# VHH binders against q9y6x5, part 458

Target 1, 379 residues: q9y6x5
Amino acid sequence: LPPKLLLVSFDGFRADYLKNYEFPHLQNFIKEGVLVEHVKNVFITKTFPNHYSIVTGLYEESHGIVANSMYDAVTKKHFSDSNDKDPFWWNEAVPIWVTNQLQENRSSAAAMWPGTDVPIHDTISSYFMNYNSSVSFEERLNNITMWLNNSNPPVTFATLYWEEPDASGHKYGPEDKENMSRVLKKIDDLIGDLVQRLKMLGLWENLNVIITSDHGMTQCSQDRLINLDSCIDHSYYTLIDLSPVAAILPKINRTEVYNKLKNCSPHMNVYLKEDIPNRFYYQHNDRIQPIILVADEGWTIVLNESSQKLGDHGYDNSLPSMHPFLAAHGPAFHKGYKHSTINIVDIYPMMCHILGLKPHPNNGTFGHTKCLLVDQWCI
Key: E = the ipSAE of ESMFold2; O = the ipSAE of OpenDDE; V2 = 0.75 times the mean of E and O plus 0.25 times the DockQ between their complexes.

## First folded at step 23 (VHH)

Design he10 (framework vhh_8dlx_2; at its last look DockQ between E and O 0.94; V2 from the best seeds 0.80)
Fold by ESMFold2, look of step 23:
Structure he10 (fold): chain B 379 residues (1-379), chain A 118 residues (1-118)
Amino acid sequence: as target 1 above (379 residues)
Amino acid sequence: EVQLVESGGGVVQPGRSLRLSCAASGFTVSDNWMSWVRQAPGKGLEWIGDIYYGGSRFYNPSLKSLVTISRDDSTNTLYLQMNSLRAEDTAIYYCAKGKNYERAFDVWGKGTLVTVSS
């Protein structure tokens, strides 16, 4: 019988929420499974890139989803959260659900994980929901569990995505303890719903479940704005993405645009593509623009307007505020084990191992996750 | 002391609607998964549906379009809305408190009788 895996993401769940708020349902899940306290995600620390890194094991430069907003100069194609269905953007990698469902007697199911409603390499998830943020957690959970129970060939890999606490983190900021406590209690209750439903259906003992996230959240302020229009006229460049990592396509000589920007703010680093720090692994893809601007934590790049957000993410991936957590339970995992950190790209080879899949070439290190798994000799 | 008290039963015409209430004391309804179950005269228990901690709801497929479970956290009360009632819906209706993370109940209400007369 092939092993089964459910991968769950609660978007924008900062790792230290676990110690600063109460999560009775999630803590019960962790107590019976494993916890990785901090997951070091990939730069830039945005939703589409990091969700794709989880399921491909690749840095953004290697999988090609380098931001939530992208431009390809050769094809003149644009990518955004409202224009994300063209397989062109996704085809530089093979996500785990594609590899899984191409195996004999296996299928994959998806409740709104980024990319699962796109035919990547002419292959779309065997069962999926078209993305719609208005669809309740209840309906997503019902569909995923129905597919896990009732499909032929059986669903062996399933995903479930939820937009919180990211949406509320942007709205309130992570420092708003009253509002975030209410938001995080709701999320903990939904984790309880997940576990309860899996037990009611008899799935709990033989299903591996990973609960994780793509990034954290940092506090923003109207007092921490970088006004790009004060530094450079918009006629000199095309703005591909704005904040907190701006992607700048020069319309004139690149060095001239760089020189206009380099002294714009002490709270922003300006990089020519070749000067982007090697630790970002964010250089070797044509979708990365010739100049990027990286705001300091909590700073917002704006075009002469106020910011409506009180929290944001996308900053340097070395920042603890950008890091999510990972918890897991199931027959593949130890019970009551806690691990300090892994890289987000390490999740992919671990999942491939659990499912008995040959991983595609990737940037993850299986050795970083071996101690989570019962079938491995931890060194 | 943990208690569940159903109310709102009675005699109702076929085709009409009825809302049952379940007042909970000694615990918080939203910290638990909760259920409605019924028993027709001379029959076994029939599961109607559940509501979980975060409000996710799951229903008996044969009743799904006819019933709605809800709760009011401010009054610590569980509700069952029943529509298009039929004579076969005549039963004693119970609310029940689930054991968290189990397929079992630990507290039952005393029930409320619904009679659908045509």
Scores: ipSAE 0.721, ipTM 0.905, lowest interface PAE 1.2, mean pLDDT 94
Fold by OpenDDE, look of step 23:
Structure he10 (fold): chain B 379 residues (1-379), chain A 118 residues (1-118)
Amino acid sequence: as target 1 above (379 residues)
Amino acid sequence: EVQLVESGGGVVQPGRSLRLSCAASGFTVSDNWMSWVRQAPGKGLEWIGDIYYGGSRFYNPSLKSLVTISRDDSTNTLYLQMNSLRAEDTAIYYCAKGKNYERAFDVWGKGTLVTVSS
């Protein structure tokens, strides 16, 4: 029988939550599997870009999902969470569920994972749900497990996505111990539900399961705002994305716009596109705007409006507060092994290996995950 | 002492609804996998449905449209709502506590009889 893999994402699950809160179900999962304590995600540290990086192994400049909000100057198209179903945005890369179906006579399944309800390279997941945040975890879990259990050709790759603890992190801020404790307990219980259901269906022993996240969460405050209106007139630029990484499309001379913004705040770095630091791997794509503004951790870029968010993400991907974790269990993984760190793009070649797929060119390093796998030599 | 006590059973007419209760003591319902099962006269045990730690519920497909499982954390009680009852729903109904991460139960109630008759 072909190997099977379930990839689960809890949005905005900050890595150090594991140290600061109790997760009895997740800890039990880890005990019988592996843990990567910190996963360095891709810049910018937002939901759509990072989820696509997980399943492609590519930096954002390469797979083309460079933000949650994008603008293409040639086609005049816009991308957003409410407008994400145009294959135009996704076709610069091949996600693993497409590879899984095209390389082998296999099926893929998806529950709410970004991009899974879009035909990419004229291929859509064999089984999927149209994104709807109102759909319960129960329903998502039921569908995924049903497809894993009863499909022909068999589902060998499946994705499951959940919007918490991200939504709550935004609402309460990650430093709200009372509210976040409640939220994270619910997340742990849902992990318990997942494991229990897999066991009840007899899938647990033969299924590889990865539980991870796309990014963390940092504390924001009304006292840490950067008001762009104080630095530049609205008529001089179009705002494509706002905070904490603003994408600026100048309506006047780019240099003039840059000069008006470069000293706007000591808590914000301003980059011309060609001057974006190499370490971000965020330069070589036409969808990246001519000027980007990067707020310091915990600072919010605003216009003449107040932010209601007490937590946010999207900051420098070297910040620990932006990092998620990865846990895994199954026949491909060791038991009781902990690893310090990997890059988020490293997940793709590992998943390809587990599934016996030939990976597309990617930025991941398979060597970084060898110690997690039972069939690999660990140095 | 760990215990489950079912209640709410009785004689009901076809088409009616009935809500069964399962009061737990000695453990917390919301921290455990809980299940409802039934046994009709002369038949084996039939699984009705489960409720897990996070509140996720799963049902026997044959009964899904007719039953709803819920719990009240404040009273540490499990419930089974049954609608549109039929004669074939006549059975002893049991609640059970599951073993975490296993397909086994460690605590059973004594059951409550439901008789559907005109």
Scores: ipSAE 0.788, ipTM 0.917, lowest interface PAE 0.6, mean pLDDT 95
ESMFold2 (binder alone), look of step 23: mean pLDDT 84; pTM 0.845

Design he11 (framework vhh_8dlx_2; at its last look DockQ between E and O 0.90; V2 from the best seeds 0.84)
Fold by ESMFold2, look of step 24:
Structure he11 (fold): chain B 379 residues (1-379), chain A 118 residues (1-118)
Amino acid sequence: as target 1 above (379 residues)
Amino acid sequence: EVQLVESGGGVVQPGRSLRLSCAASGFTVSDNWMSWVRQAPGKGLEWIGDIYYGGSRFYNPSLKSLVTISRDDSTNTLYLQMNSLRAEDTAIYYCAKGKNYERAFDYWGKGTLVTVSS
């Protein structure tokens, strides 16, 4: 049978939580596998874009999921986390589960990974759960392990998504050690549940498992607000996305809107689309609006109101606070190896290698992950 | 000293519900995976279900709709709720402490007898 891979994401798991909190179950997983201490994710450092970058190996401008909130002026379509099912948004790339299940005698399974309940290129994950945040980790784990164990054709690629520690990171902020300790202990226990279940079902020895995340989290404050209403009237633009990267569609002359915003706050960078820094790889897609506003770390862009969030993400992808980790275990991976850094787009070509799939053109570099793999010489 | 003490057994009428308790000492139940197993007269051991570190639960498919496992971390106690009891549910019920990351138990309780009869 072909090699099998389970890809797991715990949303908003900042890399340095591993150093600052106790994770006995995760550390046991890492001890017998590999750890990448920092994964440099893609700009903007938001959930939908980074989850799609993991499974496509593409920058956001190339896969078309450029934010959690988007607008397409030609079709007049809107995208949001509550309105994400139109394949139009997802069809600019081919995610790995589509490529996998189109191979002879293979299928794919998904427990709520972004996009897996959408028929992308007329192909939906062979087994999937419709997204519902109220569904417990227990139920997601039950479904994914049932599909891995009992499907014909066999499930060779599976995904599992969990909303924590992102939800609690927004609520408390990453600096709240008391609350985050309880949250992160629960997540470590759920990692223990995953590993224990795989062993009980006899899946552990021949299944490759990646545990990773999409982004980190930074502390916010009511003292660090950028009020757009103090700089520009609402009637001059349409707001497509707000914070910490605002997407501005001018209703009047673009240069006039830019000039009203460019000196609005010393804690915000204002870019015309053509002036967005090349290092963001965030320019060449019609879904990227003509003006973007990028808040400094820990600053929140608001429309003359307070923010209820004490933590946020979406900031510059060079910030260590935005970086997740990656851990992996299985027959494809070394045991007891630690690696400093990879790019999040490098995960895709590595997964394709493990599964014996030909990768689509992508922005990842297989060489960055060679040292994690037993079938490669790391010289 | 690791101890597991089951309680709540006894004689019950068919169709009734019963909750068994397993009081644990010498270890923290939530740091371990825990199990319920039963043995009917003259039969082999029958796995009922497990509860893992984070509270995920897995059941014998033949019993899934009839039983619920729960855990109270503040009292270090494991529970088995059984509903719609039948004569065939007559058995000694054991709780067991799993070996972490293995398919094996390292400690068992002495069991509690449940007799379902009129």
Scores: ipSAE 0.772, ipTM 0.919, lowest interface PAE 0.9, mean pLDDT 94
Fold by OpenDDE, look of step 23:
Structure he11 (fold): chain B 379 residues (1-379), chain A 118 residues (1-118)
Amino acid sequence: as target 1 above (379 residues)
Amino acid sequence: EVQLVESGGGVVQPGRSLRLSCAASGFTVSDNWMSWVRQAPGKGLEWIGDIYYGGSRFYNPSLKSLVTISRDDSTNTLYLQMNSLRAEDTAIYYCAKGKNYERAFDYWGKGTLVTVSS
């Protein structure tokens, strides 16, 4: 029988939550599997870009999902959370569920993972749910496990997505110990539900399961705001994305706009597109706007408005507060092994290996995950 | 000492609803997965449904439309709501405590009889 893999994401699960809170269910999962303590995600550290990087192995400039909000100057199209169903945005890359179906004539399943309810390269997951945040974890879990258990052809790759602890992180801030303890306990219990259900269905022993996240969360404050209106008139530019990485489309001369913004705040770096640091791998895409503003950790870019968020993400991907974790269990993985760090793009070639798929060209390094796998040499 | 005590059973007419309770002691219901099962006269045990740690519920497909499992953490009580009862729903209903991460139970209630008759 072909190997099976379930990829699970809890949005905004900051890596150091594992050190600061108790996770009895997740720790049990880790005890019988592997843990990567820190996963360096891709810049910008937002939901859609990072989830697509996980399943493509590509930096954002390569797979084309460069933010949660995008604008294409040629087609005049916009991308947002409420407008993400146009294949135009996704077709610059091939996600693993498409590869799984096209290379091996297998089935894929998805519960709310970004991009899974869109036909990409004229291919959609064999089984999927249209994204709806109101759908309970229970329903998502029920569907995904049913598909894994009863599908023909059998589902060999599945994804499961949940919006917490991200939503709560935004609301309470990651430093709110009282509220975040409650939220993270619920997350741990849901992990328990997942494991228990898989065991009850007899799937656990033969299923590879990865539990990870797309990004972390940093504490924000009303005392750490960068007001762009204090630096430049809003008539001089169009805002494509706001905080903590603002995407600026000038309506006047780009240099003039840049000069008005470059000294706007000591807590914000302003880059012309061609001057974006190479380490971000965030330059070679037309969907990246001519000017980007990058706020320092914990600072919020605003337009004469007060931010209601006490936590946010999207900052420099080298910041520990932006990093998620990865845990895994199954026949492909060792038991009781901990690893310090990998890059988020490294997950793709690992998953391809587990599934016996030929990976598309990607930015991941398979060598970074060899120590997690039982069939590989670890030096 | 661990104890499970079912209540709420009795004689009901077809089409009516009934809510069963399972009072637990000696452990925390919300920290465990719990199950409802039933046994009709002359038949074997039939699984009704489960509620897990995070509150996720799973049901027997044959009964899903007719039953709802819930729990009250403050009273450490498990519930089974049954709607549109039929004669074939006549059975002894049991609540059980599951073993964490196993397909086994470690404790059972004594059961409560539900009789559906006109």
Scores: ipSAE 0.899, ipTM 0.960, lowest interface PAE 0.4, mean pLDDT 96
ESMFold2, look of step 23: ipSAE 0.739; ipTM 0.903
ESMFold2 (binder alone), look of step 23: mean pLDDT 83; pTM 0.840
ESMFold2 (binder alone), look of step 24: mean pLDDT 84; pTM 0.843
OpenDDE, look of step 24: ipSAE 0.879; ipTM 0.952

Design he12 (framework vhh_8dlx_2; at its last look DockQ between E and O 0.92; V2 from the best seeds 0.73)
Fold by OpenDDE, look of step 23:
Structure he12 (fold): chain B 379 residues (1-379), chain A 118 residues (1-118)
Amino acid sequence: as target 1 above (379 residues)
Amino acid sequence: EVQLVESGGGVVQPGRSLRLSCAASGFTVTDNWMSWVRQAPGKGLEWIGDIYYGGSRFYNPSLKSLVTISRDDSTNTLYLQMNSLRAEDTAIYYCAKGKNYERAFDIWGKGTLVTVSS
């Protein structure tokens, strides 16, 4: 039988939560599997871009999902969480569920993972749910496990997505010990539900399971605001994305706009598109706007508005607060092994290997995950 | 003492609803996965449904539309709501505590009899 893989994402699960809170179910999962303590995600550290990087192995400039909010100047199209169904935005890359179906005539399944309810390269997951945040974890889990168990052709790749602890991180801030303890306990219990259900269905022993996240969360404050209106008139530009990485489309001369913004705040870096640091791999795409503003960790870019978020993400991907973790269990993985760091794009070639798929060109390095796999050499 | 005690059973007419209770002592219901099963006269045990740690519930497909499992943390009690009862629902109903991460139970109630008759 072909190998099977379930990829699970808990949105906004900051890596150091594992050190600061108790996760008895997740720790049990890790005990019988592997842990990567820190996963360096892609810049910008937002939900749609990073989830697509996980399943494509590409930096954002390459797969084309460069933010949660995008604008294409040629087609005049907009992308947002409420407007994400146009294949135009996704077709610059091939996600692994499409590869899985096209290369091996297998089935894929998805529960709420970004992009899975969109036909990409004229291919949609064999089984999927239209995104609806109101759908319970129970229902998502039930569907995914049923598809893994009873589908023909068999589902060999499945994704499961959950919006916590991201939503709560935004609401309470990651430093709220009381509220975040409650939230993270619930997440751990849901991991327990996942494992228990897989065992009850007899799937556990033969299924590879990856539990990961797209990004972390940093503490924000009303005392750390950058007001753009204090630096430039709003008539001089169009705002495509706001915080913590603002995407600026000038309505006047780009240089003039840049000069008005470059000294706006000591807690914000302003880049012309061509001057964006190479380490971000965030330059070579038309969907990246002519000017980007990058706030320092914990700072929020605002207009003449107040932010209600006590936590946020999207900052420099080198910041530990932005990093998620990865845990895995199954026939492909060692037991009781811990690894320090990988890049988020490294997950794709690993998953392709597990599934016996030929990976598309990607930015991942398979060598970074060899120590996690039982069939590979670890030097 | 670790135990489960079912209650709420009795004689009911077809089409009626009934709510069974399972009071747990000696352990916390929310820290465990719990199950309801039943045994009709002359038949084997039939699984009804489960509730896991995070509250996720799973049901026997043949019974899903007719049953709801819930729990109350404050009273450490498991519930089974049954609607539109039929004669074939006549059985002894048991609650059970599962072993963590196993397909096994470590604690059973004594059961409560539900009789559906006109």
Scores: ipSAE 0.899, ipTM 0.959, lowest interface PAE 0.4, mean pLDDT 96
Fold by ESMFold2, look of step 23:
Structure he12 (fold): chain B 379 residues (1-379), chain A 118 residues (1-118)
Amino acid sequence: as target 1 above (379 residues)
Amino acid sequence: EVQLVESGGGVVQPGRSLRLSCAASGFTVTDNWMSWVRQAPGKGLEWIGDIYYGGSRFYNPSLKSLVTISRDDSTNTLYLQMNSLRAEDTAIYYCAKGKNYERAFDIWGKGTLVTVSS
């Protein structure tokens, strides 16, 4: 009967980890399914924006989650990872779990995916967990599989989010082979747990599973700092977000603030909002501040202090280090097929197709993912 | 070479706790999913719980609050902690190695007897 879909994100899983580390469980998953080796994500390459792009198929300027820290000048509202529950921030788009559960005899379930504990358009996921990073993968997996197996109306779309390898990537940096090998082995073992549990419950053969991520990770260093306090007095602007894409709200003439910043560092590009490169699709939303600063890969914007991070993300989405992967298995997918690249916004129309949902207007291209699907002619 | 050996059984008073061990040889416990199963006198096999590759655990709902499965990766040993033991917990306790990605076991221990009595 109707296909079901589980969408899984392991935060900060850089695509080339698959080549540089051992993943026996994930490789077994891929062997019987599909792999997209590189997913081109959206700018800025941050967690909240990219998770919302996956489930809406929209660029950040279109769905309104433009960063992990935001300010809306009209309403004077603030958004952060600890202040993210106001539906105001999320209501500029309709995520797939809302569309799904408004269908007759369908439910949606969520274990920690960004936005799933918010009533978006007065609709919250039918089954969900309030976000709490202390909740184990075991508990998230148990809840998701319970809901997939025992709900009425049935759960046809479910999400599962895990904070690794992002948290460890920030702590150690992606080039720390010893620590990242340990971290990524743990991630692979958790993928094994997921697959084993789905098989034990009899869900595996009729459930479509996507394992993906929102972004990668690049190496940072105390040798690669950009000190804003050396270039401009902090009284001249309000800082909405800092690194690696700083969001600057001028308190004085915007051109004067721009001129003070434009030569601050050769490792930082300074853009007036209207001059942001068109390829970023990052201009047409009031939440994007009048000036943004974009650090070069591996550079960190600081005020007047050391950075504590050894890895970071948020950089230019053309950088391979910012790209995640996508793997999938299930009745909708080919077996043993590898594909080089898709855009992260392409995932949404593909998921809508699998679930039989009419997609909302979006930036994805269904044709980019046709080769992954058994019911489609490739190209 | 491939072997599972349970130990730690014996006679225990009601209300007490007991920890069983399962020593594995010839394979690595963390490369596999592992299980505890018991058989009370005159009864069929009763699943207690599993521990998977990444440490995720799943228990029989009727036993969930009474048992904890753990492992020590450095000694290649699986454990079953049982609390608040009752006479109906008298059984032979087995550990088993699962077939990866299947709903089946391929290796069993010989079992260890637990008797709950005064």
Scores: ipSAE 0.760, ipTM 0.915, lowest interface PAE 0.9, mean pLDDT 94
ESMFold2 (binder alone), look of step 23: mean pLDDT 84; pTM 0.844
ESMFold2, look of step 24: ipSAE 0.741; ipTM 0.909
ESMFold2 (binder alone), look of step 24: mean pLDDT 84; pTM 0.843
OpenDDE, look of step 24: ipSAE 0.591; ipTM 0.849

